# VHH binders against Uncharacterized protein AF_1994, part 13

Target 1, 207 residues: Uncharacterized protein AF_1994, of Archaeoglobus fulgidus (o28285)
Amino acid sequence: SVTVGHTTVYYTNVPDAKAEVLAGYLQEEFGFTSDTDILLSMSGNEYEVRIPSSYSSPSEVEESFKVYFALLASRVSEEVFFGSPVKLVLVTHQNDELFAVKNQYSFEKAGRVFVYFKGVDREQAFNLANYLESLVGENYDWDVIFEQSEGVYHVVPFVGINDASELTPEMENSYQSMATELEDVLGGDVVVHLVNFEGYEVAAFEG
Below, E stands for the ipSAE of ESMFold2; O stands for the ipSAE of OpenDDE; V2 stands for 0.75 times the mean of E and O plus 0.25 times the DockQ between their complexes.

## First folded at step 4 (VHH)

Design f4 (from k4, 23 letters changed; framework vhh_8fcz_2)
Fold by ESMFold2-Fast, scan of step 4:
Structure f4 (fold): chain B 207 residues (1-207), chain A 120 residues (1-120)
Amino acid sequence: as target 1 above (207 residues)
Amino acid sequence: QVQLVESGGGLVQPGGSLRLSCAASGFTFSSYAMNWVRQPPGKGLEWVSGISSSGKYTTYADSVEGRFTIIRDNDKKMVYLQMTSLKTEDTAVYYCARGRWYGSGTYDYEGQGTQVTVSS
């Protein structure tokens, strides 16, 4: 096993260096202050990472945590395992499965702006991340999904409003301007979809 | 069950200081970003400050930048808001709020609030 801070990774058939990187990554991500045991295994070409929680049943896992966990799987795949397939499993203290996700996106970042992308060029994702970071600064945590379908770019920033009734005129103007400006940045038609932390769309803006 | 309990509010003179506390229970505190939001009398919610799950990153509304400091103690499952140079316009009920991301106006859970009144 390897330990970084309060995170201990138990592993078989995985290089020591990768287990150590995972231990450090999860220590930083979760900020564990109590000893936490992570189980890491590999089946075929997929890494499985089992992370304990205080939940006791699947129904207790909040929708916002499920969204976060799915995005985390993509970051772990890219940043720890060099893009290899990853399955994250949230478990009870007895190691019973509560929720599981597999990586769905590639990942790019600028500062704390995290862009999860699929079906677009990495360079476009990098340009999007830098554009968004220029608006909010390097210390603002922001998760954004970036996809393309039928010649239209879909930019999906996660925002802290529950529904459209919380959208101010200033927010509407800002996101409308963003959609328009992103058509130049990305080189095509753009729709910006505001999604709340539970994964529900609250508003959309066309460039 | 998720619980957030705020304390530390009160009456203070302009230019004074207060420290608000929020005690969290019923979830893995170190896995969530935490925020402070406030509601002035007769107005809507206004986001004040946020802190990342690790405590490494913080952000503030322009109206409080340089006067307020958000801190968390993951061992104690506490988040704090240190308020200095208080102004009458800071009068509001202050709520502790759990989120995945900080710096936004919508949250999974909010506490019951603590009243801050700044008056001469």
Scores: ipSAE 0.011, ipTM 0.175, lowest interface PAE 9.4, mean pLDDT 83

Design f5 (from k4, 20 letters changed; framework vhh_surovatamig_d1)
Fold by ESMFold2-Fast, scan of step 4:
Structure f5 (fold): chain B 207 residues (1-207), chain A 120 residues (1-120)
Amino acid sequence: as target 1 above (207 residues)
Amino acid sequence: EVQLVESGGGLVQPGGSLRLSCAASGFTFSSYAMSWVRQAPGKGLEWVATISSSGGYTDYVDSVKGRFTISRDNAKKSLYLQMNSLRAEDTAVYYCARGRWYGSGTYDYRGQGTLVTVSS
């Protein structure tokens, strides 16, 4: 096993270096202050990472955590395992499965702006991440999904407002300006979809 | 505007009790997991407890298990931390935080804090 901070990774069929990188990554990501045992294995071409929780049943897992966990799977795939398939499993302290996700997106970043992308060029995702980081600065934590559908680029930032009633005219003007500017950055028609941390769409802005 | 306002801190003797409160406004409180985090003098930020959006799940740092209880009242948009059997090492500024997961260091909003001093 390997330990970083309070995170100990127990592993089979995985190189020592990968287990150590995972331990450090999860220690930083979750900020564990209590000793936490992570199980890491590889079956075929897929890495499985089992992460314990204090949840006792699947019904206790919040929707916002499920959304976060799915995005985390894509980051773990890209940053720890260099794009290899990853399955994250949330488990009880007895190692019983509560919730499982597989990586769905490729990943790019600038500062702490994290762009999860599919069906678009990596360079476009990189340009999007840098544009967004220029607006919020290096230390702002921001998750954004980036896809293309029907010839339109869909940029989907996760925002800290729960519904449309929390939008101010200033916020609406800012996101409208963003949609317009992104058409130049990405080179095509853009729609910016604001989603809350549970994945519910709050508003949409066309460039 | 998202606002979190803590209250209930103060000076208590070891073995005593305090109840902290957090009043939330500017967002749909019932849709978010909430946390208490603390910072002791000269130390970094430490996660203390989390409660799910429904209140059905709670989690605690090991050093406070059995002594602290996190709870919420979604109708009143309020978060609470009942602190029993207080120890000198519990001395810290306590922050109410809007958190979306257990045991994480990532919060999108945090209040100004309330000071808890455990001393005789």
Scores: ipSAE 0.005, ipTM 0.269, lowest interface PAE 10.2, mean pLDDT 84

Design g1 (framework vhh_h_nbbcii10_fgla)
Fold by ESMFold2-Fast, scan of step 4:
Structure g1 (fold): chain B 207 residues (1-207), chain A 121 residues (1-121)
Amino acid sequence: as target 1 above (207 residues)
Amino acid sequence: QVQLVESGGGLVQPGGSLRLSCAASGRTFSYSRSYALGWFRQAPGQGLEAVAAISSSGGSTYYADSVKGRFTISRDNSKNTLYLQMNSLRAEDTAVYYCAAGYGSRSYDYWGQGTLVTVSS
């Protein structure tokens, strides 16, 4: 096993160095204040990471946490395991499964703007991350999904409003301007979709 | 949806004390056992700094090294309220203090509007 802070990783069929990187990554990500045991294993080319929680049953897991956990799987894949397939499993204190996700996206960032992407090239994702970071600064935590379908770029920022009734005229103007500017940044038609932290779309803006 | 409202900030002299409160409405904190509550601060010209965090049950706490032994975080789930007791305040504690709710430091989903704490003679 390896320990960083309060995070101890128990591992099988994984290099020591990767287990140590995972321990540090999760200690920083979750800020564990009590000793926490992480189970790490590998079968074929897929890593499985089991993370304990205070939940007692699957029905207690909030939708916003499920969305967060799915995005975390993509970051763990990219930042800890160099893009290798990853399955994250949320477990009880008894190691019973509550919720599981696999990485869905590649990952790029600028400051604390995190871009989760598929079906686009990495340079486009990097350019998007830098553009968005230029708007909010290096210390703003922001998650954005970026993909392409049927010749249109879809940019999907997560926002703190729950539904369309909370959308202000200033927000509408800002995201409409963003959609228009991103057509120049990305070199094609763009739609910006605002999603809430539960993953539901609240508004869309065409460039 | 969770709404967070901070109160208790103000002007205090070095060595003094303040108690910050964060009232939550909407989703009940006691329901989401893995949801953490935290206090963050941003001093003028500085980035956002995590100050303290508390687990859903109140059984686990975190403190930044700069505030250990001086600040105490607590919560009352029956009132949906988070507290930060700030003792032995220093000029470098001057900042806007935000309360937040989420699973981890990068995944805090709900933020208050902030309350200003000024430590000056």
Scores: ipSAE 0.006, ipTM 0.235, lowest interface PAE 10.5, mean pLDDT 83

Design g2 (framework vhh_h_nbbcii10_fgla)
Fold by ESMFold2-Fast, scan of step 4:
Structure g2 (fold): chain B 207 residues (1-207), chain A 121 residues (1-121)
Amino acid sequence: as target 1 above (207 residues)
Amino acid sequence: QVQLVESGGGLVQPGGSLRLSCAASGRTFSYYTKYALGWFRQAPGQGLEAVAAISSSGGSTYYADSVKGRFTISRDNSKNTLYLQMNSLRAEDTAVYYCAAGFGSTSYDYWGQGTLVTVSS
């Protein structure tokens, strides 16, 4: 096993160096202040990472955390395992499965703006991250999904409003302007989709 | 990274009031809004004591017998902030106060660095 801070990774069929990087990554990501045991294994070409929680049953895991966990899987794949397939499993302290997810996206960032992308150029994802970071600054936590479908770029920022009734005129004007400006940044038609932290779309804006 | 930062500690006279704040930050807290929050304290030479706790909705609260009727715990989920309103302070309330957060129902996994409260004339 390897330990970083309060995070101990137990592993088999995985290089020591990857287990050490994972331990440090999860210690920083979760900020554990109590001793936490992570189980890491490999089957075929897929890494499985089992992360314990205080949850006792699958029904206790809120939808917003499932969304977060799915995005985390993509970051762990890119930043710890260099793009290799990853399955994250949330477990009880007894190692019983509560929720599992596999990576779906590639990942780029600027400051604390995180772009999860699929079907677009990495350079375009990097340009998007830098554009968004220029709006909010280097210390603002923001997750954004970025995809392309049939010649249209779909930019999907996660926002703290729950539904369309919470949209202010200022927010509408800001996101409409963003959709228009992103057409220059990305070089094509853009739709900006606002999603809440439970993953439901609350509004869309065409450039 | 999950971080809890306490503030609002200081020197206050017996019978006075003080309000502590605990700001939660980190990407996970944007997604995980259903966590329990609590206040703990440790006086010099004493063990850690649970002071107050509040459920994710704010609908359930706990208070130690030593602080019932004097302290009020509350939270503002839009700001990711926990509060402890401390009234009728006594010399024995002098301690380092810590906030803590738990993902789920059974434990506190994240702790702040603490803020000192001194009750003295």
Scores: ipSAE 0.126, ipTM 0.479, lowest interface PAE 3.5, mean pLDDT 87

Design g3 (framework vhh_h_nbbcii10_fgla)
Fold by ESMFold2-Fast, scan of step 4:
Structure g3 (fold): chain B 207 residues (1-207), chain A 121 residues (1-121)
Amino acid sequence: as target 1 above (207 residues)
Amino acid sequence: QVQLVESGGGLVQPGGSLRLSCAASGRTFSYFSSYALGWFRQAPGQGLEAVAAISRSGGSTYYADSVKGRFTISRDNSKNTLYLQMNSLRAEDTAVYYCAAGYGSRSYDYWGQGTLVTVSS
C-alpha cells in the first residue's frame, strides 16, 4: 500500500508510482481528515478505483454526488492515468458496490475552471477554459461540459441555482452575452445550458 | 481543494450568545450541499463530544442533552454553510468547536480545524 495524508491506496497489478499519484490526487480532491482506504486494480484494460462512503444502499446516493462522481471519473482518467479507461466505484464500509461510473469525457482546465469535453478539439476546450477563467478568475471552482452536435457547440456550466425561478435578470444578461461571445471564441453557433448540481437544466441561451 | 472552515468563536460572558459558521469550499462540497453535517466540541482535558447534527435534507436534527433547548443547528445549502446558534452559554460550553461532514449519517470524513469558544466572566 501507499499513503498520502489520510488516503491509503491498496493496489494490485498497478505500478507503485501510479498508486502514489492516485493517493495524492484523492487526498487533494476530497481533503480527507480521517483515514480512508482506497482499492485500486486493473480490471481487463481499465483501472478500477473503489472509494468508500458512509452510504448503506444505492438508493441513499444523492443525485448531486452521482453527477460529481461521473465528472471525477473523467478527471482521474486524464490526470492520474493519462487518458486510460477508468471505472470509479463508490462502496460501503464493507466494500459493497453502491454506484459505479466510467470516464465519459476528456478534460482540460484553466485555473479552477474544469472543462469536460467530447466530440470537440482539445484546443477548443482549452480556449473555452481560458475564456471562462478570464471571466471568473483563477480561484473560482467551475465545472463545464463542452460538446458539439450537428454544427452547434453546447457549453454546459454547472450553477448553484436550483431552478429557473432563481434566475435573475443580471444572470440572464451575463449568460446571453457569454453565448454570443463564445460564438467568436469557438468559431460556430453556441448554446449555453445552465445546469444545477443535480444535472437538471435550468435555462438555455443561444448566441 | 476541499475544506471546512469554522468561524464565529471568541470570548463571551455566561448567559451570552454566539453564532458559529462552517463554510465548506471546493468542488466536492459544491456537489455535496446535502451532506450530513455536525458540530463537535472538545473541552480542555476532555474527549470529543457530539453537540448537534443535521440531516442532508435539513429535516432531522440531533442535539446533545447538555445543549438541547439552547443551541440550534441549521444549514444553508445555497451557500454550503452550516451554522450553530448558541444561546444561554455556560462556562461548561468552553471548548474548541469543530464542524464535520460526511456522505451519510454514520461517519464524518471531513473535519474543520476548529474554533475556540471561551465562556467566562
Scores: ipSAE 0.014, ipTM 0.386, lowest interface PAE 6.8, mean pLDDT 85

Design g4 (from n6, 13 letters changed; framework vhh_h_nbbcii10_fgla)
Fold by ESMFold2-Fast, scan of step 4:
Structure g4 (fold): chain B 207 residues (1-207), chain A 124 residues (1-124)
Amino acid sequence: as target 1 above (207 residues)
Amino acid sequence: QVQLVESGGGLVQPGGSLRLSCAASGRTFSYYSSYALGWFRQAPGQGLEAVAAISSSGGSTYYADSVKGRFTISRDNSKNTLYLQMNSLRAEDTAVYYCAKGYGSFYYSEYDYWGQGTLVTVSS
């Protein structure tokens, strides 16, 4: 096993260096202050990471956590395992499965702007991340999904408003301008979708 | 990392009320919505005391016996804010109040102290 802070990874058929990087990554991500045991295994090219929780049943896992956990799987895949397939499993203290997700996106970042992407070029994701960071600065935490469908680029920033009633005219003007500017940055038609932390769409803006 | 900033402290008379706020900055979506959050306090010359905690969904709460029935913990995940409504304040409630994050439910949470604290003084 390998320990970083309060995170201990138990592993088989995984290089020591990868287990240590995972331990440090999860220690920083979750901020554990008491000893936490992570189980790491590999079958074929897929890594399975079992993370304990205080939940007792699947129904207790809230929607916002499920969305967060799916994005985390993509970051673990990219930043710990060099893009290899990853399955994250949330478990009880008895190691019973509560919720499982596989990485769905590749990942790029600029500062603290995190771009989760599929069906687009990595260079486009990198350009998007840098554009967004230029608007908010290097210390602004922002999660953004980026994908392409039917010749249209879909940019999906997560925002801290629950529904359309909380949209201000200033927000509407800013995101409309963003959609228009992103058509030049990405080189095609763009729709910006604002989603809340539970994954519900609040508004959409066409460039 | 998530930075927690406490506010709302001040001088209040016995029997009065205050509402403390803890604003999470940093990885809002990744951290705030996924963690249990709690309030801790440290009175002059004393150690840290757990005051209240709330699960990530808000469905479960914990209160120390010393504050049960007087304090109410709540959270607004969409606004990255944790609250502590303090009613019927007593001189013994005088302390620096800290907010902290943990993982999972309040029953088994592991907490990190990231806040700077806000001073609450209860005095006539």
Scores: ipSAE 0.005, ipTM 0.233, lowest interface PAE 11.5, mean pLDDT 81

## First folded at step 5 (VHH; from a11 with T28I; framework vhh_8fcz_2)

Design a11i (at its last look DockQ between E and O 0.65; V2 from the best seeds 0.00; counts 0 for: pae E 2.7 > 2)
Fold by ESMFold2, look of step 5:
Structure a11i (fold): chain B 207 residues (1-207), chain A 118 residues (1-118)
Amino acid sequence: as target 1 above (207 residues)
Amino acid sequence: QVQLVESGGGLVQPGGSLRLSCAASGRIFSYYAMNWVRQPPGKGLEWVSGISSSGGSTTYADSVEGRFTIIRDNDKKMVYLQMTSLKTEDTAVYYCAKSWGSRTYDYEGQGTQVTVSS
């Protein structure tokens, strides 16, 4: 096993160095203040990471946390395991499964703008990340999903409003302008979908 | 590293009002339910109020319901506790905390002192 701060990783079929990187990554990400035992294994080409929690049943896990956990799986895949397949499993302290997710996206960033992408190339994801960072600055946390489907680029930023009633005309104009500008940046048709942190779409803007 | 910074405490007369603020950092903030907890002098930590990640669901301890209001602003990464009709029993150090399960709270701030006295 390997310990960083309060995080101890018990592992099989994984190099010591990667287990240590995972321990440090999860310690920093969650800020555990109590001793926490993480189980890490690899079967075939997939890493499995079991993360304990104080939830007692699957129904107690908030939808917003499930959204976060899914994004985290993609970051762990990229940042710890060099893009390898990852399954994150949220468990009880008795190791009973509560929720599991596999990484669905590749990951790219500019500053603290994080782009989770699928069906587009990494250079386009990097261009999107840099464009968005130019709008908000290098210290703004922004999670954005980026996909292409049926010839259209879908840019899906997570935003701090709950529904469309909170949109101001200035916000609408800004996101409409962003959608239009992104057609030049990405070289194709773009739709920008604003989603709240529970994963529900609150508005969409066609470029 | 996620950090929480509480402010807005002070000395106030019974029946008075205060607004506590909690400034948070880290991208995970918007995905967590947030809470206020307090520690009265010489007593253990007690839960005061909670708010869902969306801000759509709020809960309160019986002792403060009707007097305190919890509010969050996910864009600014802020949580507030608006306190009114303060009583001497509300005297405590107040902490902002993230939920990690039922009533499992993580906090790192120094808290903010609220003192209600004539």
Scores: ipSAE 0.353, ipTM 0.671, lowest interface PAE 2.7, mean pLDDT 88
Fold by OpenDDE, look of step 5:
Structure a11i (fold): chain B 207 residues (1-207), chain A 118 residues (1-118)
Amino acid sequence: as target 1 above (207 residues)
Amino acid sequence: QVQLVESGGGLVQPGGSLRLSCAASGRIFSYYAMNWVRQPPGKGLEWVSGISSSGGSTTYADSVEGRFTIIRDNDKKMVYLQMTSLKTEDTAVYYCAKSWGSRTYDYEGQGTQVTVSS
């Protein structure tokens, strides 16, 4: 086992260095303040990471947490395991499975803007991340999904809006401008999809 | 690191108002439902209010319904509790807390003291 802060990773058939990096990564990510045991194992070419929680049943796990957990899987894959497949499993303290997810996206970042991308080039993801980072500043955490379909770039920022009625005219103008500007940045048609933290789309803006 | 820091407590008279603030850190903040809980003197932890990750839904304990308002700003990573019509029984140390299940809350801050007294 290896311990970083309050995070202890128990592992089998995994290099010590990877376990240590994982421990530090999860300690930073979750900010555990009490001793937390993580289980790390390999299944084929896939890393399985079991993370305990205080949830008692799968139905208690919030949709927003599931979204977060899914994004985390992609980040863990890229930043801890250098792109290897990862399965994150949320478990009870009794090690009963509550929720599991595999990495779905590649991951690129600029500052604290994280772009989760699929079907697009890493260079484009980086360009998107840099654009967004320049827009919101270096200290703004922002998760964005980035995909391409039928020649259209789909930029999906997670936002704290649940309904289109919550959009102010200023917000609408800002996101509309974003869509337009991104067409120049990315060199193609762009649609910006505002999605809440539960994964539901609340508005869309075409470039 | 994920940290929660409460502030805004103080001494107020019954019927008065007070606004509590919770400063959060960490990327995971926006994906958690947030709560205010309180611990009255000599009593256990009591849930006060909750707000969904996106702020679209709010809930309140019966004892504070209509008097307290919970608000969050995910851009600033802040959670607020606007308290009005304060009562002596509202006296407690108030904590902001992440939700862990239906009745489990993770609070790590020092809390902020609210004292309602004539």
Scores: ipSAE 0.428, ipTM 0.720, lowest interface PAE 0.9, mean pLDDT 92
ESMFold2 (binder alone), look of step 5: mean pLDDT 81; pTM 0.823

## First folded at step 6 (VHH; framework vhh_8fcz_2)

Design q1 (from a11 with A33R; at its last look DockQ between E and O 0.76; V2 from the best seeds 0.00; counts 0 for: pae E 2.04 > 2)
Fold by OpenDDE, look of step 6:
Structure q1 (fold): chain B 207 residues (1-207), chain A 118 residues (1-118)
Amino acid sequence: as target 1 above (207 residues)
Amino acid sequence: QVQLVESGGGLVQPGGSLRLSCAASGRTFSYYRMNWVRQPPGKGLEWVSGISSSGGSTTYADSVEGRFTIIRDNDKKMVYLQMTSLKTEDTAVYYCAKSWGSRTYDYEGQGTQVTVSS
């Protein structure tokens, strides 16, 4: 086992260095203030990371947390395991599975803008991240999914809006302009999908 | 990591009002249901109010429903608790807390003291 802060990683058939990096990463990510045991294992080429929580049943796990957890899987894959497949498993304190997710995206970041991308070039993801960062500043937290389908770029920022009726005219204009400008940035058709933190689309803007 | 800092507490007479604030840091704030919890003198921690990640849903303990209002601003990473018609039994240290389940809350702040007294 290896311990960083309050995070202890128990591991088998994994290099010590990777376990240590994981311990530090999760300590920083979750900010554990009490002793927390993480289980790290490898099955085939996939790392499994079991993270305890205070949830009592799968039905208690909030959709927004599932979204977060999924994004975390992608980050852990790249930042801890250098792109290797990762399965994050949320478990009870008794090690009962509550929720599991595999990494789905690569990601690029600019400032605090994180672009999770699939089916697009890393360069394009980088360009998107930089564009968004330039709009909102270096200190703005933003998670964005970036995909391409049938020649159309889909840009999916997570936003704190649950209904289209919550969009002000100013917001609508801003996102419409974003869609238009992104067509120039990315060199193709763009649709911006506003998605709430539970993963539900609330509005869309075509470039 | 997410850090939480509570403020806005104070001494108020019964029937008075206070507005508590919670300032959050880190990137994960918007993905968590946020809560206010309180610890009355000599008592255990009790849940007061909760608000969903997007702010679209709010819940309240029976003891405060109709008197307290929870609000969040994800852009500013803030959670608020507007308290009205305060009662002596509302006296407690109030904490802002992330949800880690239905019964357990992650609160790291120092809390803010609310004292309701004549």
Scores: ipSAE 0.452, ipTM 0.745, lowest interface PAE 0.9, mean pLDDT 92
Fold by ESMFold2, look of step 6:
Structure q1 (fold): chain B 207 residues (1-207), chain A 118 residues (1-118)
Amino acid sequence: as target 1 above (207 residues)
Amino acid sequence: QVQLVESGGGLVQPGGSLRLSCAASGRTFSYYRMNWVRQPPGKGLEWVSGISSSGGSTTYADSVEGRFTIIRDNDKKMVYLQMTSLKTEDTAVYYCAKSWGSRTYDYEGQGTQVTVSS
């Protein structure tokens, strides 16, 4: 096993160095303050990472945490395992499965702007991340999904409002301007979809 | 990870009011249910109140229901506890805490002292 801070990874069929990187990554990501045991294995080319929690049943796992966990799977795949397939499994302290996800996106970032992308090339994802960082600065945490569907770029930032009634005219103007500017940055038609942290769309703006 | 800083505690008389604040930082704040927990003198931690990640669902310990109100602002990354009708048994250090299990609370702040005395 390998330990970084409070995170201990027990592993099978995985190089020592990768287990150590995972331990450090999860320690930094979760900030565990008590000893936490992670199980890591690989079968074929897919890594499985089992992360314990205090949930006692699947129905207790909040939708917002499931959204976060799914995004984390993509970051772990990219940053720890070089884009390899990853299955993250949330478990009880008895190692009973509560919730599992596989990485769905590739990942790029600029500062603290994180772009999770599918169906677009990495250069476009990097251009999007840099553009967004230029708007909000290096210290703004922002998760954004980026994909293409039917010839249209879909840019999906997570936002701190829960429904459309919370939109202000300033927000509407800002996101409309963003949608228009992104058409130049990305070189095509753009729709910006605002989603809340449970994954529900609250507004959309065509470029 | 999420960093949490509590403030707003103080000395009050029974029947008084206080508003506690919790300033959060970090990428994951808005994905977590948030809680207030407290540690009375000579006792362990006890749960006070919780609020869903969206802010749409709030829960309270029986001892504070009707007197305390939990609020969050995800845009500003803030959690508040509005306390009214304070009693001497509300004396404690109050912590803001995230939760990713029904009984597990991660807290990182020093807390804020609330003292209710005559």
Scores: ipSAE 0.497, ipTM 0.777, lowest interface PAE 2.0, mean pLDDT 89
ESMFold2 (binder alone), look of step 6: mean pLDDT 82; pTM 0.840

